# Designs tried in a protein design chat: VHH binders against p49116. Part 247

Target 1, 238 residues: p49116
Amino acid sequence: EGPLLSDTHVTFKLTMPSPMPEYLNVHYICESASRLLFLSMHWARSIPAFQALGQDCNTSLVRACWNELFTLGLAQCAQVMSLSTILAAIVNHLQNSIQEDKLSGDRIKQVMEHIWKLQEFCNSMAKLDIDGYEYAYLKAIVLFSPDHPGLTSTSQIEKFQEKAQMELQDYVQKTYSEDTYRLARILVRLPALRLMSSNITEELFFTGLIGNVSIDSIIPYILKMETAEYNGQITGAS
Short names: E, the ipSAE of ESMFold2; O, the ipSAE of OpenDDE; V2, 0.75 times the mean of E and O plus 0.25 times the DockQ between their complexes.

## First folded at step 17 (VHH)

Design hb5 (framework vhh_ozoralizumab_d1; at its last look DockQ between E and O 0.50; V2 from the best seeds 0.62)
Fold by OpenDDE, look of step 17:
Structure hb5 (fold): chain B 238 residues (1-238), chain A 119 residues (1-119)
Amino acid sequence: as target 1 above (238 residues)
Amino acid sequence: EVQLVESGGGLVQPGGSLRLSCAASGFRFEDYGMYWVRQAPGKGLEWVSFISWDSKYTLYPDSVKGRFTISRDNAKNTLYLQMNSLRPEDTAVYYCATHWLGSSPEDYRGQGTLVTVSS
């Protein structure tokens, strides 16, 4: 069996709305987040192993890990997104909500802690200077996690995860041969993703979903989208 | 200020067709994904279509898939919704929106246009 990932899966280019407004509003934040979400999901769709699991299993996997994928995407695209500015804007918006007594003290604490965790995670990834290949493999490891409840084909998922891990290991050994602990340093960051609340992430970045719409409910539709036009963005084939 | 003005609604028989338009202003229309949402009498808001800023992605719920087509003209700052094979259950006020969720204090949606499907 060929490699899990190819060079085409390494490219992860997020296009931001331009220009950045002087004052970041909810509209800009949500658009940016939406683009990242779509990019992340289409990235997953582009992996042959992912396709091989079938639609139902794919949907379940993405539902389980979309927050982690999204967070990795935030970290990877932090500079392009000006993530620090976005987060600051989110905090400012929250402060306004606080003044209006719309949120409980406990909820405010939870949200602020989440923002802090997110920022720390992204900063830690930046400090490690994670490259595009490493991000791709980390996303694959997160995507093919067999430990989520309700998954089918867990044996196959586990195999794909192991393959991702092995390929990452090989890459790190080859590329960073002088740093024997780099792999370990990278992998120990993954648990931090599990500490991130998907609900809070959704609230922060996807405010304005209509009615009972959730990221969870939209995921199946995103995964069923025609990919012909998206493949061009992922492969950089303008 | 974001302004969205919907038009094209009206009374139509089951099986009929309508084309809705939304004129957008007050923001860089070409940079944002756009949505059509609707609200039927006594029901909450539901999304019926999405189109990305570059028109590369479109989304439809199963309820309208194959019948509705969203499109946009960025040069004209206009969003469209072609509705075919209309059903009584499609009766609603239709809004164009710049967000999935209308929970923003500033409702990034217009005043809406009424679509009534009735024999």
Scores: ipSAE 0.728, ipTM 0.875, lowest interface PAE 0.7, mean pLDDT 90
Fold by ESMFold2, look of step 17:
Structure hb5 (fold): chain B 238 residues (1-238), chain A 119 residues (1-119)
Amino acid sequence: as target 1 above (238 residues)
Amino acid sequence: EVQLVESGGGLVQPGGSLRLSCAASGFRFEDYGMYWVRQAPGKGLEWVSFISWDSKYTLYPDSVKGRFTISRDNAKNTLYLQMNSLRPEDTAVYYCATHWLGSSPEDYRGQGTLVTVSS
């Protein structure tokens, strides 16, 4: 019992590499994306309901939804990240790759469609002026998705998702009482997240990862990562 | 010009310890996460630790967790790896790296430092 999220879960501050380079490059993009990924994973594992599900369930949930969480994070942090500038740089890189015959035409089409879908999603979220509380509950709804294959504790996950939905509804009704349909407008955006390709997200944002490591393979280790938030001792939250 | 220079490798008996250092120059070291990776004879690259730009997060695979400790000194542009309780399977060339691996793992900037764990 008690609320699913507290005010500490609403804070989502992304710190960018400083200063922003005059010419964006793979290293800046990958560092920026890595920071968002770690922030998103730190956020997820700090939720008491997530902690209650156990390590195996947590790994399975995050493997299933990390791209959706990452995409919500991109939309939430789009201004701080200068995401439109990053995406423009990626498009220029792809155009140069065509000129150098480095990628197949079919792959380039897939990647450009993904970039378009991502831009459309981020623009739609910006037009709705989604606030930090709304983002936190949307992330929780995405995180506690019981319909992914291979999950254990599906009933418990479903109960947590229903609680996130209820708390979002209560928040929207109180905060935006004059806009009766705001919740519906927000929730209609969520299906677009399932259409985002984690494979292409890795190519766009994580090309510089060491040793061709997929995000799926490092998730167990990210969830066990040690933090320096505790009084000079190295600790991990899980 | 980006430079990464590893040092501190050597021969050590099982159960022993070594401390690796990586001196970085030619880029803003304090802005980027850093990795230690290793390559055993006849094997591919294996990451063995990661530290975020601000040292807030550290990651280890299960094979080294509890035995290896990554750290950094941003004022000195230096990355460290403290390796304790070394095992023969830790024998490898150790490289420090950033997201700068590019499109191919063999594009490392440093030459690495050899760690040999044998009786």
Scores: ipSAE 0.577, ipTM 0.804, lowest interface PAE 1.8, mean pLDDT 84
ESMFold2 (binder alone), look of step 17: mean pLDDT 81; pTM 0.823

Design hb6 (framework vhh_ozoralizumab_d1; at its last fold request DockQ between E and O 0.49; V2 from the best seeds 0.66)
Fold by OpenDDE, fold request of step 23:
Parts: sequence; structure tokens; C-alpha cells
Structure hb6 (fold): chain B 238 residues (1-238), chain A 119 residues (1-119)
Amino acid sequence: as target 1 above (238 residues)
Amino acid sequence: EVQLVESGGGLVQPGGSLRLSCAASGFRFEDYGMYWVRQAPGKGLEWVSFISWDSKYTLYPDSVKGRFTISRDNAKNTLYLQMNSLRPEDTAVYYCATHWLGSSPEDSRGQGTLVTVSS
């Protein structure tokens, strides 16, 4: 079998609305997040191994890991997004909600802790100076996680995850040969992703979903987009 | 101030077609994804279409997929919804929106345009 990822999967370019306004409103934040979400999901769709799992399995995988993929995307695109500024804006908006007594003390604490975890994770990734290849492989490892409940074809998923891990290992060994423990330093960051609540992420970045609509409910529609449309989006991804 | 003005609604027979328009102002239209939502009598808001800022991403629920087409002209700050093969269940007030939910103060939508599908 050929490699899990190719050079085409390394490119992950997010285009932000420009110029950045002086005041980051919810609209700006949601737009930015939406672009990142679509970019992440279409990235997954572009992987042949992902396609080979079938639509039902693909949907289940993405539903299970979208928050982790999104968070890795935030880390990878932190500079272009001015993520620190976005998070500060979110906090400011949250303060308004607090003043209006819309949130319980416990909820406020949970949300603030989540924001802190996001910032800390992204900072930690920046400190490691993770490159585009490493991010691609990390996203693949997260995507092909067989340990989520309700998954089918877990053996095949595990195989793909192992392949991603092996390719990452080979890449790190080749590119950073003098840093013997780089792989370990990178991989040890992944558990932090599992500590983050998808619900809180959704609340912070995707305010304004209609009714019972959730990211979870939208994922199947994104993954079912027509091939021609999908191909056009990949070549012109933001 | 964000302003959205919907037009193009009316009475149509089942199987007929309509084209809705939304004129946008008060923000950089070309930088934002846009949405169509609808509200049928006695029902809540329903998302019916999405288009990204660059028109590369479009999304439809199963209820309208294959029948509705969303498009935009950034030069004209205008959003469109082509509706074909209309059904009685498509009867609703249709809104242009800058968010998936147009009921929040941060989510802007217009006054809407009424679409009635009836024999």
C-alpha cells in the first residue's frame, strides 16, 4: 500500500476575512470558525484511506473527532487567525453574558477553563514549532482513532492510524534527526485534545445554530457534498 | 448597521419555481458566508441553504437538496435562492441571514419574503 498522506495533504491554508476589524464581533468569530471547520472536514475527505472507509464510517469518525481536528486547526492557524485576539474577544463577549446573569457560576468556570485549555494547547504547540507535515500526520492520527464508541471497521481504522503514526515517525526521524525525542514530545500533546468539550467549543465558536442544529448534525451534509463541488473546494480552499 | 432585504416571494402552484433575492448592506458582504432560512406556519426556523464567502462551499438539507440552489453576486451584494419543483411543504417566510440562526441579536436577518405553494 502507498503512503497514507501525500504532499497535497500538508497544505492547510486558512483565509481570514480582511482586514481584521478593531472590534471582533460574534459574526467575525463564527465566520472564521466556519472556514476552519470546512477546511478541516474537506481535508479529511481528501485522504484516500478516509474515502475507503465508506460514508457511514466516515461520518461517525468525523462526528467523534471534529473537536480535536478543529482544535489542531486552531493551533496550526493560530498566527493567521490572531487566535489570542479572538479568544480575548470571546472572553469579552462572555463578560457581557455574565453581567446579564445568563450563566451560572459553575458554567462560567467551565467555559473559562475551556478557553484556558485551548490557549494553553495552542501555546504548547507553538513552542514545539510544529511544522505542516507534523500537523497533517497528527490530524490523521486523531481522525483515524478506533477507540470512539459506536465505530464500525475499527480494525481498518486502527491500521490507518498506525500508518499515520509510522509515517510521522519516519518524517521526524528524517527531518529532525538530531532531536531524538521530538516525536515523543509531539505525541504527548494529543491527550490534551480529549480533555476539551466539543459542546463548549461549539458554543464559543459557532453561536447561532438554528433549533436543534449542531455541528454533529451538519457533518453528514458536509461529507455528502458532490464530488465536483468538493473537488472545486479543495483546489480553492480558503 | 446590517441590513438585509428579501424579495421574490409569492404564490406559486406545486411544481412551480421562484427565485428569491436578498440585498445586503452595512457590512462587508464578500467576506461572509450567507444563509437562507425559512419559517413555516406553526413551526420554528429551518435552515435551507448555505454558501461560503467565496461561493466554493454550498450546503443543503435533504429537504431541499436537488431542488434549491443558492448563489451570490458579491459585486452586487446580493444573495439568491433558486427554488424549483416547489411543494406545499415549502410554504414559509424565507429570510436571508448572516448566521444559521437569525433570532439572536448577533444574527441578522431581514423582514423576510412569503412563499406560498398551493393549488
Scores: ipSAE 0.752, ipTM 0.879, lowest interface PAE 0.7, mean pLDDT 90
Fold by ESMFold2, fold request of step 23:
Structure hb6 (fold): chain B 238 residues (1-238), chain A 119 residues (1-119)
Amino acid sequence: as target 1 above (238 residues)
Amino acid sequence: EVQLVESGGGLVQPGGSLRLSCAASGFRFEDYGMYWVRQAPGKGLEWVSFISWDSKYTLYPDSVKGRFTISRDNAKNTLYLQMNSLRPEDTAVYYCATHWLGSSPEDSRGQGTLVTVSS
């Protein structure tokens, strides 16, 4: 009982390194992507329903959906991140790698196709003018996906997903009452997320992580990360 | 040109404490996440801690969580590691690091400072 999300779960403010460097580089891209990843994980951890599932279930859910959640974050923050500029720089780098004979042609085709699909997804979301409430519910639907292999507590996860869907429906009907098909247009964009490769996302955005780690391997540590929102406040009490 | 210079290493008894510092230059330190990593002789690099650019997020592996504290002072371009309850297994060269710069992994870390925990 009670809403799945509250207004505090709608706020999703990404702050970028500034200024943007003269030449985009792996260091800047990795910092930018890491900020989005941490913001997304902080968001997921703050949801009471997520907290109720327990640590092992939480780790399994995030390992299954982090790329979809990250991709929704890219779409939501595309203008703040200057995502089109980042993707253009990556395309230029890939073309240079072909000319210097550094990568196989088959791999480059896979990566270019993924970049195109990512840009098309972000463009389709921008054309729909998805608001912050809608993004929050879409992220919850993606997070509480019961059909990933290897999950436990599938029945409870499904109930949370149904609750997210119902709350999205209620929000859209109240806020966009004049647009009968808005919910349907929004929901038909979600299947594209399952086509996004986590391996390629790591190559595009997370090559700069120290230690050559995969996002999958660090998720348990990210979910246990310490957050300083209350730690930065100083009071005079001794 | 990124430069990271670690200091504060030394010999300490088990159960003791030590504070490492890292002076950073050649990039906008205040805009980037930072790491501590360590390497015992003949071993690979082991991640020890991470702190986000604004100190809002800190991460620790289970081997040091509760004993080590990472912090940063962006006004001084300095990264810190407070190490408490030290054990002989913490003996290593400790490196300050940032995200890979796109060339060599060694370009993203300093030369290190030796910490020896021994009776």
Scores: ipSAE 0.684, ipTM 0.862, lowest interface PAE 1.2, mean pLDDT 86
ESMFold2, look of step 17: ipSAE 0.585; ipTM 0.816
ESMFold2 (binder alone), look of step 17: mean pLDDT 80; pTM 0.809
OpenDDE, look of step 17: ipSAE 0.725; ipTM 0.868
ESMFold2, look of step 18: ipSAE 0.671; ipTM 0.852
ESMFold2 (binder alone), look of step 18: mean pLDDT 80; pTM 0.803
OpenDDE, look of step 18: ipSAE 0.735; ipTM 0.871
ESMFold2, fold request of step 23: ipSAE 0.642, 0.676; ipTM 0.835, 0.851
ESMFold2 (binder alone), fold request of step 23: mean pLDDT 80, 80, 80; pTM 0.809, 0.814, 0.812
OpenDDE, fold request of step 23: ipSAE 0.733, 0.742; ipTM 0.872, 0.875

Design hb7 (framework vhh_ozoralizumab_d1; at its last look DockQ between E and O 0.54; V2 from the best seeds 0.66)
Fold by OpenDDE, look of step 17:
Structure hb7 (fold): chain B 238 residues (1-238), chain A 119 residues (1-119)
Amino acid sequence: as target 1 above (238 residues)
Amino acid sequence: EVQLVESGGGLVQPGGSLRLSCAASGFRFEDYSMYWVRQAPGKGLEWVSFISWDSKYTLYPDSVKGRFTISRDNAKNTLYLQMNSLRPEDTAVYYCATHWLGSDSEDYRGQGTLVTVSS
């Protein structure tokens, strides 16, 4: 019963398609988002506590929180991703759809508000200058949320969440001892994640899923990937 | 302009094998994940395989897992699908697509190649 997270869980390196195209099309956006999604899920898989919950529980857990994990990933990788540019491109794409009268006024409003929320959240995280350890712990707290409907082993999940919180607290106290309220400032950002719609996130970053494909439907397959493939992602081994 | 050209389809008996190819152009193939989708008669599009840009990740639905193998040659800008132990239910038009989580736009998939599995 060691720590929930180790230094290996702090590494979160997103590789973007290179070079960035002059025009960010849907193809580029979706590829980038997919890479982040995979990275986030593989990160979760790398946590021993997560593994201990079992495959069914893991799947349910990730299905419940993938949007939050993804959003944290966006914030963490915002600079590498040029997130502001991506979001601008998404807006432009949406504008085209608007011109084609494919979306209702209400839907447009919802989507635009969502984009605003994403931008604000990421900006807020940047202002706080959240480091890799803090992001790792925040992701763990989000991952091990026992309050999602339909979860099994909620007691164990709660314990893991508490452990994540405690480790974050210890880290912040140790690393940022002069900032007494840093922990609080960080944790109060988490509710913002719950305000974001997974459906809209999926629509924005994973536009035009074919057939019955959804993030929800793909999660089990990603989580069942072979260890070698997973290790390649986490270790960055080429 | 993204161009995808599928080939290798045909008529095969149950238990047979086929290898599909997809020639890609108009984008940096090596930077993008690819996938195969199929459309059976009277059914919608379904994905049958995914491969990451770096070939580190491959995904298969349960329906084809163990029978189909996706691969790519980035130097040749070519995507492959090895299909073994083919079944009648595998009969469909198979399409190469640029991103499994990307776009349903026809601009990001080819014209398809017909695979018919019949005795």
Scores: ipSAE 0.779, ipTM 0.898, lowest interface PAE 0.6, mean pLDDT 91
Fold by ESMFold2, look of step 17:
Structure hb7 (fold): chain B 238 residues (1-238), chain A 119 residues (1-119)
Amino acid sequence: as target 1 above (238 residues)
Amino acid sequence: EVQLVESGGGLVQPGGSLRLSCAASGFRFEDYSMYWVRQAPGKGLEWVSFISWDSKYTLYPDSVKGRFTISRDNAKNTLYLQMNSLRPEDTAVYYCATHWLGSDSEDYRGQGTLVTVSS
């Protein structure tokens, strides 16, 4: 009962490290990507429907869909992030790795195909001029995906996904009433997210620490993270 | 050049407390998330705590949650770890680091400070 998302779930503002370095480096890219990941996880766990599923279900669900949420976040924040510049820097880094013979030719082909698919997805979303409400509902549809093996509460997850779809339909019809096919054009973009490899996303935007830290391993801790929104800044004024 | 200098380690009895500091330079400390890792004798690195650039988010593994507290002072470019209720298994060299997801070619951690918890 009630709407799945509120106006607080539509706000999605990414703050970048400032200023963007003249020479992009792994430090800047990893911090930028981490901020987007944490923003996406904070968004997901703030949804009452998500909270109702319980912690074990939450962890399983996010492990299944974090890459799709992250990819939607990249598309939504592409301009703020200067994503095209970041991807160009990653390509240059990969070319240096080829010259140093650190990766197999087959792996490099897989990674470059992934970058191409990511660029095409982000371009297609920009051409449709997807707004913040539409992104919020698309993220909810992706989050509440019932088709991953091993999930509990699959029927409840499916009901939440259907609710997100209904609310998106109502929003688009109300807001874009003279564009009869907008909903269909938006929804046909979602299958492209399944082409994105979480393993390659980690390689491009996240690297493990010594000790083999992965996104899968930290998701339970991110979902339990302590949040200090009321104390978000520590001033030197004493 | 990025420089991280840990201090505050020492010998402490079980149940004791210790506060570690990490002085940072060579980058805009206020723009980057920070974390602590540790290496016990003969073991690999283990993350101990994380704090976001704006202090909004803090993370702890179950092994230290409730006993360790990470904090930062962006005006002083300093990261802290308050360690309470110390146990012998906390014995390790503790390092601060500027991003936990790592890199292929750069070392983004300090030289470390030794904490020994023993009778």
Scores: ipSAE 0.612, ipTM 0.823, lowest interface PAE 1.4, mean pLDDT 84
ESMFold2 (binder alone), look of step 17: mean pLDDT 81; pTM 0.818

Design hb8 (framework vhh_ozoralizumab_d1; at its last look DockQ between E and O 0.66; V2 from the best seeds 0.00; counts 0 for: pae E 2.1 > 2)
Fold by ESMFold2, look of step 17:
Structure hb8 (fold): chain B 238 residues (1-238), chain A 119 residues (1-119)
Amino acid sequence: as target 1 above (238 residues)
Amino acid sequence: EVQLVESGGGLVQPGGSLRLSCAASGFRFEDYAMYWVRQAPGKGLEWVSFISWDSKYTLYPDSVKGRFTISRDNAKNTLYLQMNSLRPEDTAVYYCATHWLGSDSEDYRGQGTLVTVSS
């Protein structure tokens, strides 16, 4: 019992490589995105409800939703990341690739449409001024989605999602009591996350990560990653 | 220009230990994840370990997990790989890198250091 998330799950601090290079390159973009991915995975696996589902369920769940979590992370950290600058640099790179005949026109169209959808999503979240508590519960709702194919324990996952929805509702009603439609406006943004292509996200942000191995393939290893803590010891680690 | 120089390789018996070092220069080492890869004779490159920029996260493939430990000293711009319980199949040239394998990853990889594990 108790709340689904604690205050430690509301904190979501991303630290960027410094300084931003004069010309953005794959190395900088991939490092920045990797930091966000690892922060998101650290966040997910630290949730007691997530831990309770077991390793196979955890892997299946994260494989199904990692791009949605990552996209919420992009929106939450868009200012810190200078995401609009990164996306503009990627667009310029794509235009150069056309002139150099490196990519097909169909692929470039798909990538440009994805960038536009991502930018629109992030702008809509910024306009709503979504706060850290709201992001934490939105990420939990996305993480505990029982309707993905191939999941086990879907009844328990559904209960956790309902708990996240209830806690978000309670938070919004208490904190934004004079904005009666805020919860509805926030929740209608979530279906757009499933329209985001994980394949294109990998191409935009993760080219070169682990030898071009897909994020889907490394998720079991990320979920088992060893984590160092400030006290210099990993409590409960080998 | 990015420069990575591996050292510490050598001949060791099975069950032995070695510590590899990688001296880095030409970029802000403390801002980027680092990794070790290896190439056994006649084989392709295999990632061996990964460490985040701040050492908070480390990853290992199952083949070396529990035996190898990656670490870094950002003040010295140095990456390390502690290899324990070495096996003959660990025989390879070991490279450090600042970028995962891909179309441009060879520009951010060192010359390698040979580790030979045999009786």
Scores: ipSAE 0.513, ipTM 0.781, lowest interface PAE 2.1, mean pLDDT 84
Fold by OpenDDE, look of step 17:
Structure hb8 (fold): chain B 238 residues (1-238), chain A 119 residues (1-119)
Amino acid sequence: as target 1 above (238 residues)
Amino acid sequence: EVQLVESGGGLVQPGGSLRLSCAASGFRFEDYAMYWVRQAPGKGLEWVSFISWDSKYTLYPDSVKGRFTISRDNAKNTLYLQMNSLRPEDTAVYYCATHWLGSDSEDYRGQGTLVTVSS
């Protein structure tokens, strides 16, 4: 079997709305977050191994790890996104909510701690100077995590995760031969992702959701989304 | 100020078709994904279509997939919804929205246009 990832999976380019407004509003934040979410899921979809697991398993995997993938995406795209500015804007919006007594003290603390964790994680990744290949492999490791409850085909998922890990190891050894502990330093960051609440992430970046709709509920649809190329083929055949 | 103005609603028989339009202003339309949402009588808001800023991606719930088509003209700041094979259960006020799956805020959706599907 060929490699889990190819060079095509290394490319992860987020396009932001342009220009950035002087004042970041919920609209801008939600759009930016949505683009990143779609990009992350599209990335997952592009992996042959992911496709091989089938739709049900794919959906379950993404539901389980979307927050981690999203967070890795935030870290990877932090500069392009001006993440610090976005986070500051989010805090400002939260302050407004606080003033309106819409949130409990405990909730405020949880949300602020989450923002702090997110910022620290992204900063730590920046300090490590993680490159595109490393991010791709880390995302793959996160995606193919067999330890989530309710997953089917766990043996296959584990194999893919191991493959991702091995390829990362090989890459790091080849590319960063002088840094013997780089792999360990990178992998030790992964646990931090599990400390982050998907619910809080959703609240911070996806405030525009209606009713009881959640990222979890829309993931199956996102994974089945149609591309313009596909639509063009259908219309051209008529 | 964000302004969204929906049009094209009306009464149609089951199996009929309608095309909705949404004129957008007050923001950079070409930079944002757009959505159609609807509210049926006695029910909450539900999303019915999504289109990315560049029209590269579209999304539909199973309830309308294959029947509805979302499109946009960024040059005209206009969003469209082609609705085919309409069903009585499609009866609702339809809104265009600027947030994912819509927003409770009136600032991010229009006044809506009523679509009634009845024999």
Scores: ipSAE 0.568, ipTM 0.820, lowest interface PAE 1.0, mean pLDDT 90
ESMFold2 (binder alone), look of step 17: mean pLDDT 81; pTM 0.823

Design hb9 (framework vhh_ozoralizumab_d1; at its last look DockQ between E and O 0.50; V2 from the best seeds 0.00; counts 0 for: pae E 5.3 > 2)
Fold by ESMFold2, look of step 17:
Structure hb9 (fold): chain B 238 residues (1-238), chain A 119 residues (1-119)
Amino acid sequence: as target 1 above (238 residues)
Amino acid sequence: EVQLVESGGGLVQPGGSLRLSCAASGFRFEDYRMYWVRQAPGKGLEWVSFISWDSKYTLYPDSVKGRFTISRDNAKNTLYLQMNSLRPEDTAVYYCATHWLGSDSEDYRGQGTLVTVSS
């Protein structure tokens, strides 16, 4: 009972490394992306409905949807991150990798197609001027997706997704009352997220995040991790 | 030039404690995540701990969770690892590192500091 999300769960503030280097490098890109990933996972684990599902279900859900959450985060934070500049730097690194014969031609084509799809998605979200509440509900809808294989408690997950959809609908109707089709326009953007490859996102943004292990492998650790805000006494805050 | 200098290693008995430190220079330490990694005799590198740039997030593998604590002081450009309840399997050379990446990226680590846990 009660709302799925509160105003505290709507806040999503990304802090970038400062200052931005005049020539972007892999360390800056990976640090920036890692901050967004941890922010996204902290956001998910702070939701009471998510907490209620239990650790095994939490891990399964995040493994299934982390790339969708990350991609929504990229779109939401595109201005703060200077995402267009980051993507241009990644393209430059890919062109250098071709010259050094490090990647196959088929792989390069797949990666470039992914970058173009990502740019298209972020541009479409910017054109709709999606606000922070709308992003929070969209992230909840992708988080509580019951149709991923191997999930338990799918009935409860579906109920939480329906609640996120209802709260988004109520918000849009109240806030954008004269825009009859806004909800439909927002929701038709979600299928593109399922087409984004988590493998390629790792290659673009997360090469070697922790000891050359995949994001799938570290998700249990991230969901159990200590945070200064949550566990202030553990990091020496008094 | 990036420089990382580890210290604080030594010989301890099982159940003992050590505090490692890492002095960093040549880059904006306060902007980057840091790691502790270790290399036991005849083995590869194993991550031991992770801390975000602002100390807000820390990670530990199950092998050290609850026994090791990573911390940093950005004003002093120093990374720390408090190691409690040490076991013989913790014997290794310990390194601090700034961003562990694959072969197409830079990664930096110091000379390391040897920790030996034996009776």
Scores: ipSAE 0.170, ipTM 0.609, lowest interface PAE 5.3, mean pLDDT 83
Fold by OpenDDE, look of step 17:
Structure hb9 (fold): chain B 238 residues (1-238), chain A 119 residues (1-119)
Amino acid sequence: as target 1 above (238 residues)
Amino acid sequence: EVQLVESGGGLVQPGGSLRLSCAASGFRFEDYRMYWVRQAPGKGLEWVSFISWDSKYTLYPDSVKGRFTISRDNAKNTLYLQMNSLRPEDTAVYYCATHWLGSDSEDYRGQGTLVTVSS
């Protein structure tokens, strides 16, 4: 068996709408988020091990972990996205009750806490100076999580997760040999992803993406779509 | 101000074809995803097609997959929907949209074009 990930899986280039508007509206935010979402899902699709699990299992995995993948993507692309600005804009929109659904005070609090968690997570990742390889492996670890309910082929998923972990370990050992605790520092960030609500993430970044269509409902379509033209972006080949 | 103007609707027999167009203005069309939605009589709005800013990916619901094709010409700020093998159940007002949030607003949806599929 070859490696779980190759160098081609390290490439994760997000293209933002340009130029950034002076006022970040919901349109811009949703477009940016959608691009990241699609990039993340197609990244997953590009992994041979992922393909080997079959369509049903793939769909279930992505449904279970899309929020975590997306969040890792946010962290990885935070600078390119100007994430802090986006989050500030989202907060402003919430305060102005621009959302279709009027949020209760309690809901607003939850949403604000979620935004805080997102920001803290991304900041923590930035502080760790996580590189592209590490992000790729972390995403793989998140993707191949066997502990989600309703999954089939959990043994195989677990094996892939372990493989991802081992490859990450090897990479860190090789690249950051002087920092013996780097791996541990990186991995302990993963639990923070599980604390984040997918529903709130969806509301923040994808409100009005496809109307009443949920991310959950469109995942199968994203995973089934033709990716011939998109593969160039994933592999860095224009 | 975002403006979307749909055209190309009309009466067609089952099995027929139509091509819808949407002229967009008031925003950087080439930077944004677009989609078509429709509203059948007595029913709510439903999405029927989605296309990325760069046309690299498209999405279709099963109801129209294989029959409808969304495309865009960014140079012309125009969105298209090729509809083949039309069915009576495809009868609806079709809208192009930039954002569902604005579906009830002129800001993100056009006036629509009526497509009637009937013998």
Scores: ipSAE 0.393, ipTM 0.730, lowest interface PAE 1.9, mean pLDDT 88
ESMFold2 (binder alone), look of step 17: mean pLDDT 82; pTM 0.828

